# Designs tried in a protein design chat: VH-VL binders against q3z8e7. Part 9

Target 1, 156 residues: q3z8e7
Amino acid sequence: MVEKIPMTASGYKKLEDELSTLKVKRIDVIEEMRLAAMDKDMRENAPYHAAKEQRGQIEGRIKEIEHELKYADVSEYTDTNTSKVNMGSTVKLRDPKNGECCTYTLVSPKEIEPLKGKISASSPIGKAVFNRNKGEQIEIEVPSGTLQYIIEDISF

## First folded at step 22 (VH-VL)

Design g1
Fold by OpenDDE, look of step 23:
Order: sequence, then structure tokens, then C-alpha cells
Structure g1 (fold): chain C 156 residues (1-156), chain A 119 residues (1-119), chain B 113 residues (1-113)
Amino acid sequence: as target 1 above (156 residues)
Amino acid sequence: EVQLVQSGAEVKKPGESLKISCKGSGYTFTTYWIGWVRQMPGKGLEWMGYIWPGDSDTRYSPSFQGQVTISADKSISTAYLQWSSLKASDTAMYYCAKQRYSNRPFDYWGQGTLVTVSS
Amino acid sequence: DIVMTQSPDSLAVSLGERATINCKSSQSVLYSSNNKNYLAWYQQKPGQPPKLLIYWASDRESGVPDRFSGSGSGTDFTLTISSLQAEDVAVYYCQQYYSTPYTFGQGTKVEIK
């Protein structure tokens, strides 16, 4: 059995869009191959071989995306209860010692954007907050020791 | 707007073959499971199976395995349910339904196709 | 297969009163990894296809009135209509999507008393 692939609704949509784009591109590349094949000897036809290679890459990616979509584990968080942290949740963490806050959004590995606070659910922070409630205190292990945070807010 | 439009009502005799259709629109047809649900007269809902139109991967309920065939033509965004030989007991309303995502509820339904099988 | 059993089979409630429908699964539909109950509720009005009302046991589908609520976890679930309206006359079904084959409860007919 194939393992489910966690992702957000937005991530799912992005894959759909990419798939659509690739399918169109595939048509174009196939046409390029056709045209190239008409021009030169196949053994010395660099444009043909290039197009063929590109087709292979496109086909490979299409298969990957289709697989991901087919076995996606999408978290619907539009109307989801914000009582617990889930995939797609935005979590505000507060350091009880100094009052500093940081905000993170749990996303799939392919959606990670550290500069925007988008982190994997499998990250140390992600693991610490996943399925936790608002108001709970969590611990995060870092090289310098253990950090403590309070989940101040959960949103989507 | 997501829509599932099913073919019209069918009146058949036992032993006849039948293929009904469900056309999806308003969404990417190839990236969502589309299932069939039977509802016999005055009875509840029964999941028959579903298909991934992208590659035609089809899964059946054990109760319907070998009894019907589910297929899809992604070029026209249409799913099918067919019988090789109808029985009187196949008389029912048949719904197609789109799954929101894999292992998620059915968020959109067709209007249903009434199939009547009688001598 | 996971068997879904609803109770009662039929329910007559006065307008404005609370309607409560129960659903029991033969196996837990709670997934430990995400702590979600793979349980949905559907409403089917006469002559219409089913309509999704509740998913994840307690999340309301978009456009569903607030008077509808779902609760429960594991194997026992409840759909509540806090104040029954005339347009709520229908058959309601619970459904598990925890594992295939997907299975529905036998349905509960809600009528106005």
C-alpha cells in the first residue's frame, strides 16, 4: 500500500496547475520532435534528441504529480476547528520567559518556505506543536538545549 | 462551479446490457476520485466503487466486484457505470459522486440516474 | 467492512425543537496520526441526491446552517439539529471514509411532528 502524502489544499491546487501546464508543454514538445525528425538524419539531429529528452522529463514529472495527487492527504482547514494544530495550521508560539512570539505554518515538505514561516510538520517545531491545543506548553529540542513555548493561537 | 451531470433514466429488461454516464465539469476531472453509489427504492446508500480518471485505477466494493464495471473517459470528463447483464434487483437510483480528496467525503453529487429493470 | 448503524430509524420532532441522530461504527474511525474522525453526515431531501453536511465528525460544510452540528469520536457520533426547520425534513446518513469499502448508515428519516 502506498503511503499517503500530506499536503495543504493550496499545495494540491499548485500541483494541479503544474500538471495542467506540463500537459500542454508535452504537446508542444511532441510537435517539436515531429518537426525535428523531418529535418535531419536522426543520428545527427540534436534538436530531436533534445526534445525527446525534454519529453522524458515532462513525462516523469507528470507521473510524479499524478501520484502525489492520487495519494494526497489534504488537510481541509477552511472551516476546520482551530482547537488543535493540524496540517495547514498557523501557530503562534510565545516564549514564556521573554514574551517573544513567533509564527509558523505547517505545510508539506514541498511547500516549505522558511522565510515565510512555512515549516514541515515533520520538523522539530512541527512535531512539537502537531495535535496540540491552544494554551499548551511545548518543548523544542535545539542544539543549545530545550526551548519552551506556549501555543498562544491557532489559525488557518 | 462544480457539476456532475448524469445520463437519463433507463428502462430495461433482465439480461440486457446498460452503460450510464456521469460528466464532470468545473474542476480537474483527472485529479479527483469519482465514485458510484447505489440507492435501491426506499433504501439507503451503498458505495459501489470509484475510479481515478487520470489513470483509470478502479476500486470496487466487494459487494459489487464483478457485478459492474466502472470506467472513465478523461478526454470528455465522463465516468461510466455499466452492466453486462441486468437483473431485476439492479433496479435503483445510481449516483455519481466526487470525492473531495483521497479518503475524504463526497462533496459533489450527480442528480442520479434511475434504472428500472423489469420483465 | 466497517458497519455503520444509526439510531433511530425515524424521528418526528416539532418545529423549533432539537433533533438528535446517533451513528455507531463497528470499528473506530479515528486516525491516531492526525486525531481526525473520518466520519461524514449527509442530508438527502426527497427527490434529491445526498448533500454533505458534516465532515471530520464535527466540521460543517460550507453553507450549512449553524443549527447543524456534529459530535463524537471513535465509534460513537451524533448529528444534532438544534432547532428543526421545515426545510430540514430529510433522510440523514452517516458515512465513514476511514477505509474502503466506504459504508453508510442505514439512514434516519427526520419528519415534523
Scores: ipSAE 0.804, ipTM 0.922, lowest interface PAE 0.5, mean pLDDT 92
Fold by ESMFold2, look of step 23:
Structure g1 (fold): chain C 156 residues (1-156), chain A 119 residues (1-119), chain B 113 residues (1-113)
Amino acid sequence: as target 1 above (156 residues)
Amino acid sequence: EVQLVQSGAEVKKPGESLKISCKGSGYTFTTYWIGWVRQMPGKGLEWMGYIWPGDSDTRYSPSFQGQVTISADKSISTAYLQWSSLKASDTAMYYCAKQRYSNRPFDYWGQGTLVTVSS
Amino acid sequence: DIVMTQSPDSLAVSLGERATINCKSSQSVLYSSNNKNYLAWYQQKPGQPPKLLIYWASDRESGVPDRFSGSGSGTDFTLTISSLQAEDVAVYYCQQYYSTPYTFGQGTKVEIK
């Protein structure tokens, strides 16, 4: 089975908008390549090679966005979503041995900001907390062993 | 408003080719799956396959692989179902339908195209 | 392939009474990552395209009357019409959209007794 990619409806729209922008930019870059290819000396055609490289990056990003949209698992938020961890939830994890806490927010792939605690639902932590209730103990596999946390709080 | 408008009914003979269409409007055509569903007279629904029009990624039910071609022209927001050589057993109603997202079923359906193939 | 089996093939129910349609899948259609069953119910009246009633096994599509409800999980699902109305005479289909090829049940014809 193909793994679904969790995101919000706003995240889906942001990817659609980026895709639209990239498709316009691709048209411009293809035209730049066409015009540059009218040069008689390809070995000294720096504009052609620059546009070719830019096109490759644009095509790669377009392919990535198409994949994310094809397999999107778009969530909906209701009052009942605040009782379980879902997309857009902020979860506070407590280490039961020392009481230390970590806070994470589940976001769409384009909203990931690790330094601010914004992680994907497909990350190890995200998978462990998804669809769980406050007070549940979760387990996360790391190279050094197994980490155990308790879901201290869920907020939106 | 989301709409899927299909081409009109067809009456054909065995061995003839046919291409029927489904035009989508009211949504971004290229970023949602569009599928084809067959319903033989007096029978149930059969998923034939679907296409992602943005890159033409096309998936078929094994029952229809090699028997039909699903395609799309994204410049006119239109999906197609095509036979190179019709058989009498192809007589059926054909629906196109759109998925909301990959995690939702088909929420919008075309009106159907009746294809009659008789010898 | 996931085979979808409905029961009964046909049923007759008095106006205002409860109609119950069962659907069984040959494999689980529960996606464990989001805990959703990828199971839909459609209504089809003669000469019309199918109409989506229920998605995720139990969620009503917008505009569907609350007399329609879905339940079940994994492999066993039920569509219930709590108080049958004359306009509910139709054929009802379950469908899995968990994995391709997507598959439908054979249909259940509902009539007024």
Scores: ipSAE 0.450, ipTM 0.778, lowest interface PAE 2.3, mean pLDDT 88

